# Ledger of designs, part 269: VHH binders against p49116

Target 1, 238 residues: p49116
Amino acid sequence: EGPLLSDTHVTFKLTMPSPMPEYLNVHYICESASRLLFLSMHWARSIPAFQALGQDCNTSLVRACWNELFTLGLAQCAQVMSLSTILAAIVNHLQNSIQEDKLSGDRIKQVMEHIWKLQEFCNSMAKLDIDGYEYAYLKAIVLFSPDHPGLTSTSQIEKFQEKAQMELQDYVQKTYSEDTYRLARILVRLPALRLMSSNITEELFFTGLIGNVSIDSIIPYILKMETAEYNGQITGAS
Key: E = the ipSAE of ESMFold2; O = the ipSAE of OpenDDE; V2 = 0.75 times the mean of E and O plus 0.25 times the DockQ between their complexes.

## First folded at step 20 (VHH)

Design pa106 (framework vhh_7n9e_1; at its last look DockQ between E and O 0.67; V2 from the best seeds 0.00; counts 0 for: pae E 4.8 > 2)
Fold by ESMFold2, look of step 22:
Parts: C-alpha cells; structure tokens; sequence
Structure pa106 (fold): chain B 238 residues (1-238), chain A 119 residues (1-119)
C-alpha cells in the first residue's frame, strides 16, 4: 500500500474573517472557530484510509476526536488566528460574567483551568517548532484512535493509526536526524489532548454560532457539506 | 443518474465461495471510493468492506476480515467482492455503494444481489 498521507494533506490554510474588528467579539471568534472546524473535518474527509471506512465509522471517529483535531488546529494556526488575543478577549468576557453573577465559581474555575491547559499545549507545540508534516501525522494519529468507546472496525482503525505512527517516525528520523528524542517529545504531547473538555471548547469558541445544538449533532452535516456550499453560507449567494 | 448493478449472488454451502460484481456508470468511477454493504432479514444495513478510488487502501468489517477481499477494475468500471469460507451468518442481500466522503451522497446504491449460505 502507498503512504497514508500525501503532500496535499500537509497544507492546512486557515483564512480569517475579514476585516478584523477593532474589538474582538463573540461573532468574530465563533466564525473563526467554525472555519477551523470545517477545515479540520474536511481534512479528515480527504484521507483515502478514512474514505475506505464506512459512513457510521467515519461519523463515530470524528465525534470521538473532533476536540482533539480542533485543538491541534488551534496550535497549528495560533499565529494566523492571533489565538493569544482571542483567549484574552474570552477571559475578559468571563470576568464580566462573574461581575454580573452569570456563572458559578466552580464553573469559572473549570473554564479558566481549560484556558490555561490550552495555552500551555499551544506554547509547548510552538517551543518544539512542530512543522506541517508533523501536524498532519499527529492529526491522523488522533483521528484513527481505536480505543474510543462505541467504535466499530477497530482492527482496521488500529492498522491505520500504526501506519500514521510509522510514517511520522520515518519523517522525523529523516528530517531531524540529529535530534534523537524529537519523536518522543512530540508523542508525549498527545495525552494532554484527551483531557481537553469538548463541552468547554464549545462554550469558549462556539456559543455564538451554535444555538441550542452541540458540535456532536452537526458533525454528520459538516462531513457531507461541500466546500462550495460552506463558502456560500459564509460569503452569501455570490 | 449514478447506476450500480450487482450480480454474482446465489445459494452456496457453508465453507464455499462466491464472487460478487458491481457494474458502475454515471460517474468517474476511478476517482471515488466504493463499498459493499449487506442487509440480513430483520437486521439493519451493515458496512462490509470499502476501497479507495486507486485501490491504495482497503478496509473490512471485523466479521469478514480474512475471508472477504474487495477489489476493483477501473478500466471496466467494476467493483468486486471475493467471499471465501462462507458462513450461514453471511446470508444477506449484498449491495454496492459509492462512498459519501468522495463528494457524493451514500444514497447511491444498487438493488442488491442475494447471497444464501446453507449449512
């Protein structure tokens, strides 16, 4: 069999809404996050190994890992998104909500801890200078995770994950031959992704766009949505 | 106007073999993933096996891995399923479909071909 990913899967181009408002607001944050989510889902859809699995398996995999893919996308696109500025705006919004008695102290602690964990993850990936190939393989490893509950065809998923791991290993060893421990440093970051709360991610980035429905419920529709159809919804009829 | 026509089903004893074919038209067959599904009486549809457009990747349900082999002939616009070591639980209506994640809805599938495995 051929390689799991091609060079087209390395390209991950996020385009931010334009123009950037003078003050970041919920609408801008939510649209930016929605673009990243769409890009992440369609990246997964483009992979031949993913395409070879069945429809129910594809939906189940993405439901299980969308937050991990989204978080890797945040780290990869942190500079383009000005993520540190977005997180600062979210923190300011949360502080106003405290003043207005809209959130409990326990919930606020959970949300602030999540923001700290996200910032730490993004900073650690930046310190390692993770390149586009490495991000693509890391995303494939989290996508083809066979240990999520409720999955079918787990032996096939495991084989694809092993192939992603092997290709990442080969890439790192050839490209960073003088850094013997680079692969280990990269892989050690993955468990932190499982500790990120999908519910809090929704609250931080998607509250303004998603009315009363969860990301889990819209995943089948995003996976089926054509790029032209999505762009039509974002840019209007033209 | 996608059209998929399955053939090759029949009655076979347990342990036997069958080869299913799916003739495809109305789309650029070589560019799209394909899969086989099946539906036994009183059960929902079950995904059986899938193959990418260039055959670079195949996948199998755990229940058939090692016994079934999916393949395609892009020159003939034909999808195949070689079924070996058949069991009574393989009895079902088998249908081919084009894979939704190649830009087309899953609802493009054939009428199916019946496979019946006796003990």
Amino acid sequence: as target 1 above (238 residues)
Amino acid sequence: DVQLVESGGGLVQAGGSLRLSCAASGFRFSEYSMYWGRQAPGKGREWVSGISGDSSYTAYADSVEGRFTISRDNAKNTLYLQMNNLKPEDTALYYCATYEYSGRPEDYWGQGTQVTVSS
Scores: ipSAE 0.262, ipTM 0.687, lowest interface PAE 4.8, mean pLDDT 84
Fold by OpenDDE, look of step 22:
Structure pa106 (fold): chain B 238 residues (1-238), chain A 119 residues (1-119)
Amino acid sequence: as target 1 above (238 residues)
Amino acid sequence: DVQLVESGGGLVQAGGSLRLSCAASGFRFSEYSMYWGRQAPGKGREWVSGISGDSSYTAYADSVEGRFTISRDNAKNTLYLQMNNLKPEDTALYYCATYEYSGRPEDYWGQGTQVTVSS
């Protein structure tokens, strides 16, 4: 078989809403997040190996790992998104909820810790100076994870994951030959993704836009949506 | 209109082999991934195998891996499923399927071809 990923899968360009408001409101944040989410899912569906798994398995995989893919996307697109500013805005919005006593102390702690974990993860990835190829392979490894509950065809999924891992290894060895432990340093970041709550991520980035609709419920539709049409689909614009 | 017509099914003894074909029309065949599914009596539809549009990648259900081989001829708009070492539990109506990434929720599949494996 050929390579799991091609150069076309390395490109991951997020287009932000324009213009950027002076004050990052909930709508801007949600729209930005939605675009990233759609980009991430459409990236996945562009992979031939992913396509070969069939609709049910594809949907199950994305449902299982969308938060991890999204988080990797945040890290990768942190500069273009001005992620630090977005996170600060989210915190500011949360302050209003705190002042209104809408959240329990425990919930506040959970949310703040989640934001901290997101920031730390993105900072760690930036510090490692992860390139586009490495991000693509990391996303593939995350996507083809066979250890999520309820998955079918786990043997096949595992094979694809191994393929991704091997290609990453080859790339790192070739590109960063003087850094013998780069692969290990990169892979050791992946467990941090599993510690992040998809529910909290959804609340922080999407609640203001999708309301009571869950990301889980819309994933099948996103996967079937045309790439050119994802803008405004969740926002309800036009 | 998208049309998928399956053929090649029949009665075979356990350990035997069959080759299924699916003739596709009404769409740009090479641009879409194709799949085989099956439905056994009293059971729901089950995904069996898939192949990418360019044939670069194939995938198999755990139950058929190593025994079945999916392939396609894009010049002939035909999908194939070579089934070896057939088992009674492989008895089912086998159907060819595809779907578009066009925002349409509908999947496309044929009427199917019956495969019966006797013990």
Scores: ipSAE 0.837, ipTM 0.925, lowest interface PAE 0.5, mean pLDDT 91
Fold by ESMFold2-Fast, scan of step 20:
Structure pa106 (fold): chain B 238 residues (1-238), chain A 119 residues (1-119)
Amino acid sequence: as target 1 above (238 residues)
Amino acid sequence: DVQLVESGGGLVQAGGSLRLSCAASGFRFSEYSMYWGRQAPGKGREWVSGISGDSSYTAYADSVEGRFTISRDNAKNTLYLQMNNLKPEDTALYYCATYEYSGRPEDYWGQGTQVTVSS
């Protein structure tokens, strides 16, 4: 079979809501995050190997890994999003919530620790100067995770993941031939993605959207969206 | 109207082989991923195998991997399932199905073809 990903899967262009408000608010953060989430799910939907697995498996895979895909997207699009500015605004809001006794100190500590882990992850990816091809393959490795419960095609998913790993290795060795340890440095970053709480990601980025409904509960509906409707969400058109 | 018509089922001995066909009409076949599913007596529907529209990728359920091969002929609007090393546990009604990701997803299912594997 041909390559797991085509050149079209390397293209990952986030269109931000414009203009950025003078003071960041929940609406702007939520709209920005939603566009990234929809772009990430549309990206997954476009992969022929993903399509071959069928609707139930596709839903299960994305439900299990959406937070990992979203976090990789945050790292990849950090400059476009001005992610550091968004995170600073969230931190300021949380610090004010402590001062006003609006939230538990223990909960705020959990959320702050999550933000620090997220910043460390994004900074490590930036320092490694991860390119578009590397991001595409890392997202594919995360997407084709065979170890989530309830899957009926685990052997096939594992083979797709191994193909992603092999193609990443081939790409890195050819493109960065002088850096013998680059692949190892990239791959050791991935376990951190699984330690990040999807519930805390929802609280930070999707507070204005979900109305007590979890992201994994709406994933089947997003995956079934008509292509024009999907494109409207990622560009803000309509 | 979308039509999916399965054929090729029958009674076969354990360890034997069958080749199923699905004739598709009413849609642009090559633009859709195609699937084989099955329903055993007293059980729910089970996904068996899938193939991308361009045949670049195939996928299989753990229970059939290495024994079944999915393929398609886009010029003939036909989907195939080659079944080898059949087991009594493979006894089921086999049906082909499709839905599309580039437009509003619509599930289309055939009527099925019965496969019975004797021990």
Scores: ipSAE 0.658, ipTM 0.861, lowest interface PAE 1.1, mean pLDDT 86
OpenDDE, second read of step 21: ipSAE 0.753; ipTM 0.898
ESMFold2 (binder alone), look of step 22: mean pLDDT 83; pTM 0.843

Design pa107 (framework vhh_7n9e_1; at its last fold request DockQ between E and O 0.76; V2 from the best seeds 0.00; counts 0 for: pae E 2.2 > 2)
Fold by ESMFold2-Fast, scan of step 20:
Structure pa107 (fold): chain B 238 residues (1-238), chain A 119 residues (1-119)
Amino acid sequence: as target 1 above (238 residues)
Amino acid sequence: DVQLVESGGGLVQAGGSLRLSCAASGFRFSEYAMYWGRQAPGKGREWVSGISGDSSYTAYADSVEGRFTISRDNAKNTLYLQMNNLKPEDTALYYCATYEYSGRPEDYWGQGTQVTVSS
């Protein structure tokens, strides 16, 4: 078979809502995060190997890994998003909430620990200077995870993950030939993604969603959207 | 007005083979991934196999891997499923589907094609 990912899958361009408000608010953060989520779903849906697995498997894979994909997206788009500014605003809000007893101390601790883990992850990726090809293949490795419960095509998913790993290895060996341990440094970062709570990610970035609708509940509908609908969401043209 | 018409089902003995066909119309067939699903009497729907629009990638459920082969002929707007080493557990109504459409798979296609495997 041909390569798992084409050049079009390496392109991952987030368009931020404009203008940036003078004071960051939940609406701006939610709109920015939603665009990244839709861009990530559109990216996954465009992969021929992913398409071949069918809608039920696609839904199960994305439900299991959306937080990991989203976090990789945050790291990749950290500069475009001014993620450090967004996280600083969230930290300031949390410190004020502690002062005012608006949130329980245990919950604030969990959220703060999540923010610290996220910052550490993004900083480690920045220090490694992860490029667009590497991000694309890391996302593919995360997406094609055969070890989530309830999958019915685990053998096929494992083969696609192995192909992603092999193609990443080939790319890194050719592009960064003088850095013998680069691939190992990159891959050892991935386990940290599974330690990040999807529930806390929803609280931090998707607070502006109507009611108590979870990301998990909307994923099947997002994956079935037409290309024009995805384009509207990721550019804000709608 | 997407229309998918399945054919090629029938009665076959365990260990036998069948080739299913799905004639597609009403959309740009080569641009869409295509799928085979099945539903056994009294059971829910089960995804069986899928193929990308350009045939570069295929995928199979663990239950059929190594026995079934999905393929397509984009010039003829036709999807195929070659079924080898059939088992009684493969007895089901087989239907084809496309990724473009939302809702239940059965809401997009005709009645499917029945495959019955005798022990």
Scores: ipSAE 0.626, ipTM 0.837, lowest interface PAE 1.3, mean pLDDT 86
Fold by OpenDDE, fold request of step 23:
Structure pa107 (fold): chain B 238 residues (1-238), chain A 119 residues (1-119)
Amino acid sequence: as target 1 above (238 residues)
Amino acid sequence: DVQLVESGGGLVQAGGSLRLSCAASGFRFSEYAMYWGRQAPGKGREWVSGISGDSSYTAYADSVEGRFTISRDNAKNTLYLQMNNLKPEDTALYYCATYEYSGRPEDYWGQGTQVTVSS
């Protein structure tokens, strides 16, 4: 059995929509987010272990962890995305909704807290200076989480997660031998991902594009998307 | 056209073994993961096992893990399923399957081979 991840899985290049508008409208934000989502899903699909699980299990796994994967992607691509600017724009758009009295006070609080958590998480990852390999393994650990309800083949999923964890450990030990506690520092960040609401993430980043369609419902289509079609979307040739 | 043809099914006693084969054609076999599924009488199709294109990884349903072994010969465009310690509940029509991402992306299934395990 070979490694769970290869060097090809380390590459995670997000291409932003061009040109970047002076004013980040909802469409730009949603398109950017969609590209990241697609990239994340297709990244998962590129993993042999993931492929081996079959379409149904793959769909279930991604449905369970897409928000976590997306969030890790945000952290990893924060600079390229100008994430702080995007989040500020989102807040600005929310202000308009607030003024129109479309949201309850409690909902506003929840959404703002969520944005804060996203930003804090990304900042924390930046402070740790997480590299591409570490991100890849973290995503794999998140992807192959057996503790989500409704999953089948949980024993197999657990094995893959363990493999990811082991490889991450080996990588960190080899690459950062002088930092004895780096692995622990990295892994303790994972719980923060599960504190984030997928529903709020969906609302913030995807409402402008998918309307009443849920991320949950489109995941199987993303996973079954032709590579050429995905590449076309990344290049803006829809 | 993608073609998947299963063989090797039959009647076997509980505790026995069978080896299924799936002959694949019409696509670049080694580039795609392959799967075994099964459908028991009165039940829906269920995933049994999968193997990556390069054979580097395999996966099994919890119900068959430790008893079944999936493998492939990319040179022969053939998928295999070694089934050991068969149980009556393994009785089903077994299908070979894949998802091709080129041309007309869709799931492909064979016609299936019947496996019957007697008590």
Scores: ipSAE 0.887, ipTM 0.952, lowest interface PAE 0.4, mean pLDDT 92
Fold by ESMFold2, look of step 22:
Structure pa107 (fold): chain B 238 residues (1-238), chain A 119 residues (1-119)
Amino acid sequence: as target 1 above (238 residues)
Amino acid sequence: DVQLVESGGGLVQAGGSLRLSCAASGFRFSEYAMYWGRQAPGKGREWVSGISGDSSYTAYADSVEGRFTISRDNAKNTLYLQMNNLKPEDTALYYCATYEYSGRPEDYWGQGTQVTVSS
């Protein structure tokens, strides 16, 4: 059976929309986020173990973990995306909503707390200098989570998650042999991903798609896209 | 024009074995994951097993893990399901399928082959 991930699964190249607008706007943010989402979903689809589970299970797994994959993607691509600039623009839009009395105080508190948690997560991953192999295995660990409600075939999913964990451990021990606690420091960050709200992520990054798009509803469509359609979406040319 | 043709079903006593085959044509077989599913009388469709295009990974429903083995011969465009220690609960119409063949992800499946397990 070979490794769960190969070097082709480590490559995670996000291309930003061109040209960059004079002012960051909801459409630019949404296109950038959509590109990351498509890249993340097609990354998952490319994994042979994922493919072997079949379409219904694939959809269920991605619906359960898309926000975690997206958040890992944000952390991994934070420099390419200029994520700090995007988050600053989002905070500015929130301040405008407060001035225009468009949001309740409770909602604003929830959204600001989410932004702070996201910033802290991305900063912690940057401070740990997480590499592409480590990100790939972390994504596999969150993808093959057997404890989501409604899943079937949990034994098989659990075995794939265990394999991802073992391969991450082997990689870290080989590559960072001088740092005996690196794996532990990395794994301590994972629980924070489950506390991220998918509803707030949609509000922050995906409002520009069609107003109030549910990512849950488009996941089956994204998973079924041809690679050629995916490439067209990434370039924005098709 | 994708075509999937199952064979190898039949009547077998509990504890026995059968090997199902699925002959595939009309697409690049080795590039696509393949699946076995089944449908028992009065029950919905159940995914049974899957295998990646390069054969590097297999997966099984909890109900058949340890008893069934999926495999493929990409040189012969043929998918297999070895079914051991069969139980009456395994009685069903078994079909092979592929999901990611076309650019507009249409599902393709065969007509199926009947497996009946007597007690």
Scores: ipSAE 0.590, ipTM 0.840, lowest interface PAE 1.5, mean pLDDT 85
OpenDDE, second read of step 21: ipSAE 0.842; ipTM 0.929
ESMFold2 (binder alone), look of step 22: mean pLDDT 84; pTM 0.853
OpenDDE, look of step 22: ipSAE 0.859; ipTM 0.933
ESMFold2, fold request of step 23: ipSAE 0.513, 0.381, 0.495; ipTM 0.821, 0.771, 0.810
ESMFold2 (binder alone), fold request of step 23: mean pLDDT 83, 83, 83; pTM 0.839, 0.841, 0.842
OpenDDE, fold request of step 23: ipSAE 0.876, 0.880; ipTM 0.944, 0.946

Design pa108 (framework vhh_7n9e_1)
Fold by ESMFold2-Fast, scan of step 20:
Structure pa108 (fold): chain B 238 residues (1-238), chain A 119 residues (1-119)
Amino acid sequence: as target 1 above (238 residues)
Amino acid sequence: DVQLVESGGGLVQAGGSLRLSCAASGFRFSEYDMYWGRQAPGKGREWVSGISGDSSYTAYADSVEGRFTISRDNAKNTLYLQMNNLKPEDTALYYCATYEYSGRPEDYWGQGTQVTVSS
């Protein structure tokens, strides 16, 4: 049996919309986030183990974990996205919404707490200097979560998750041999991903999406896209 | 002009074995994941097993793991399902499909092959 991930699965290159506007707007933020989401789903679809599980299982897994994959992607691509600038623009927009009485104070508190959790997560990953291999395996660990309801191949999913964990351990032990507790520091960051609301992520980053479509409803369609369609969404080509 | 043609079904007694085949044409078979699904009378479609394009990974539904083996011959553009220790509850129409074309109304492109397991 070969490795769960190949070197091709470590490559994760986000192409940002160009040029970056002088003043960030909802359209730019949404397009940037959409490109990352499509890149993340295309990444998952390229994994042979994921492909083998079949359409219904793939859809269920991604519906359950897209927010975790997206957040890991935000952390991994924080510099290329200028994520701090995007988050500042979102905060400014939310403050304007309060002023115009468009959102309740309780809702804004929830959203601001989400932004703070996101910033803390991204800063933690940056401080740990998580590399491309580590990000790939962390994404695989969250993707192959056997504990979601409705799965028909839970034993197989669990085996793929265990394989991802074993291969991450092997990589970290070989690459960071002098840092005995690095793996533990990395893995303890993962539970925070499940505490972040997918609904709040959707509202923060996908409010500019065409129509009133939820991420949950479009996941089956995105996963069924052929490579050329993914490339069009990822690069913004027509 | 994608075509999938299943064969190998039949009547078999509980505990018996059958080998299903799916002949694929009209696309670059080795570049696509393939899977077997089944549909019993009065029930919805159930995913049975899947295999990556390069055969490096296979997966099975919990109900068939240890009894069924999926494989493919990319040189012959053929997908296989070896079914061992068959049970009456395995009785269904078996069909092959690829995830790459699943966005179409005809998610399952083959007509299927009937497997009937007697007690």
Scores: ipSAE 0.273, ipTM 0.678, lowest interface PAE 3.8, mean pLDDT 85

Design pa109 (framework vhh_7n9e_1)
Fold by ESMFold2-Fast, scan of step 20:
Structure pa109 (fold): chain B 238 residues (1-238), chain A 119 residues (1-119)
Amino acid sequence: as target 1 above (238 residues)
Amino acid sequence: DVQLVESGGGLVQAGGSLRLSCAASGFRFSEYNMYWGRQAPGKGREWVSGISGDSSYTAYADSVEGRFTISRDNAKNTLYLQMNNLKPEDTALYYCATYEYSGRPEDYWGQGTQVTVSS
């Protein structure tokens, strides 16, 4: 078998809505986040190993890990998104909600803790100067997680995850040969992704979705509809 | 217009082997991922195995891993499933299928070939 990921899978280019408004609003944040989510879904389905698992397994994997993939995408695209500016605007809005007693103190605390965890994660990735190859393999490790309930191909998924880990190791050892502990520093960041609530991610970044629609519920639709409607763009983007 | 025609099913004893074939037409076979699925009596359809267009990647359901091997011959537009160490639980109607992530959203399944495994 060839490598799990090709150079095509390292390319991860987010196109932001233009122009950026003078004052950030929930619609701009939601549109930006939606574009990153769509890019992440497109990235996942372009992997030959992922495609070989079949549509039902693909849907289950993405539904289970979308928040982890999205958070890695936020870290990778932090500069192009001006993520620090977006988070500052969200914090300012929360502080105004405290003053107006529109949210409970417990809820505000949970949301602020989530934002701090997200900032800590993004800062740690920036300090490590994670490159495009490393991000691609970290996303693959997250995507091919065999420990989610309901999977019928757990042995195969575990093998793909192990292949991702081995290829990441080979890359880091070759590219950063003098930094003996780099791989360990990178891998210990991953458990933090599971400590961040998908419900709070939805509240922060996907406000404005009509009809109380969850991201989990629309993932099968995104995977299927985007394939049907954006074939030319998908092929060209890869 | 996609056409998939399965063959090679039959009655075998537990521990036996069968080789299934799927003849494909109506599309550029070598450019598409191909799949085998099955439907046991009284149950829904179950994905069994998948293979990339260039055969670089294969995947298997936990229930068949180590016993079944998927392969393809792009020159003959034919998909294969080699089934070894068959169990009574493998009794099902076996279908080949194709679907597109970069094209049509429709899944295409053949009419199937019956595999019956007696203990």
Scores: ipSAE 0.447, ipTM 0.783, lowest interface PAE 2.3, mean pLDDT 84

Design pa11 (framework vhh_7n9e_1)
Fold by ESMFold2-Fast, scan of step 20:
Structure pa11 (fold): chain B 238 residues (1-238), chain A 119 residues (1-119)
Amino acid sequence: as target 1 above (238 residues)
Amino acid sequence: DVQLVESGGGLVQAGGSLRLSCAASGFRFSEYGMYWGRQAPGKGREWVSGISGDSSYTAYADSVEGRFTISRDNAKNTLYLQMNNLKPEDTALYYCATFEYSGRPEDYWGQGTQVTVSS
């Protein structure tokens, strides 16, 4: 078999809504996050190995890992998104909600802890200067995770994950030959993705998109979109 | 208007072989992954095998790995499933599908092709 990912799959270009408002609002944050989500879904759907798994299996994989893919996308696109500015605006809103007695202190604490974990993750990836090839393979490792509950027939998923791990290793050893432990430093960051609550991610980034439903409930519909519809969502074209 | 027409099923003895075909029309066949699924009597739907649009990747359910081979002929807009060493447990209605146009789970009904494996 050829490589798991091609140069096309390494390319990951987020187009932000324009213009950026003077004061960040829920609509701008939600549209930005939605574009990243749709870009991530389109990226996954374009992988030949993912296509081969069939609709029921590949839908189940994305439903299980969308939050991990989204968080990797936030880290990869942090500068393009001005993520630190978005998170600061969310923190300010949460602190005002405490003063107005609109949310419980326990809930606000949970959300603030989530934001701290997200900032730590993104800062760690930035410090390591993770490149586009490394991000592509980290996303592939997360996508082809055989250990999510409810998956049937996991041996093919394991095979594709192992192939992703091997190709990442080969890339890092050739490209960063002077940094003997780079791969280990990169891989130990991945478990942190599973500590991020998908419910809190939905609350922070997707309230305008999902209303009273969950992201995993809409994933089958997003994955079924025609390529032209994905391109429209990714670029904001009508 | 996408159409998928399955054929090649039949009655076969355990240990035997069959080759299923799926004739596709109404979409750019080579650009889309294709899948075989099956539904056994009294059981839910089971994914059997899949193949990428360019044939560079294939995948198989654990229950059929090593026995079944998926392939496609993009010039003929046709998907194949070569089934070897058939078992009674392989008895099912077999249907083909594509990622873009396979429909939601409730939409995976239709003709299919029946495979019956006697012991």
Scores: ipSAE 0.408, ipTM 0.752, lowest interface PAE 2.7, mean pLDDT 85

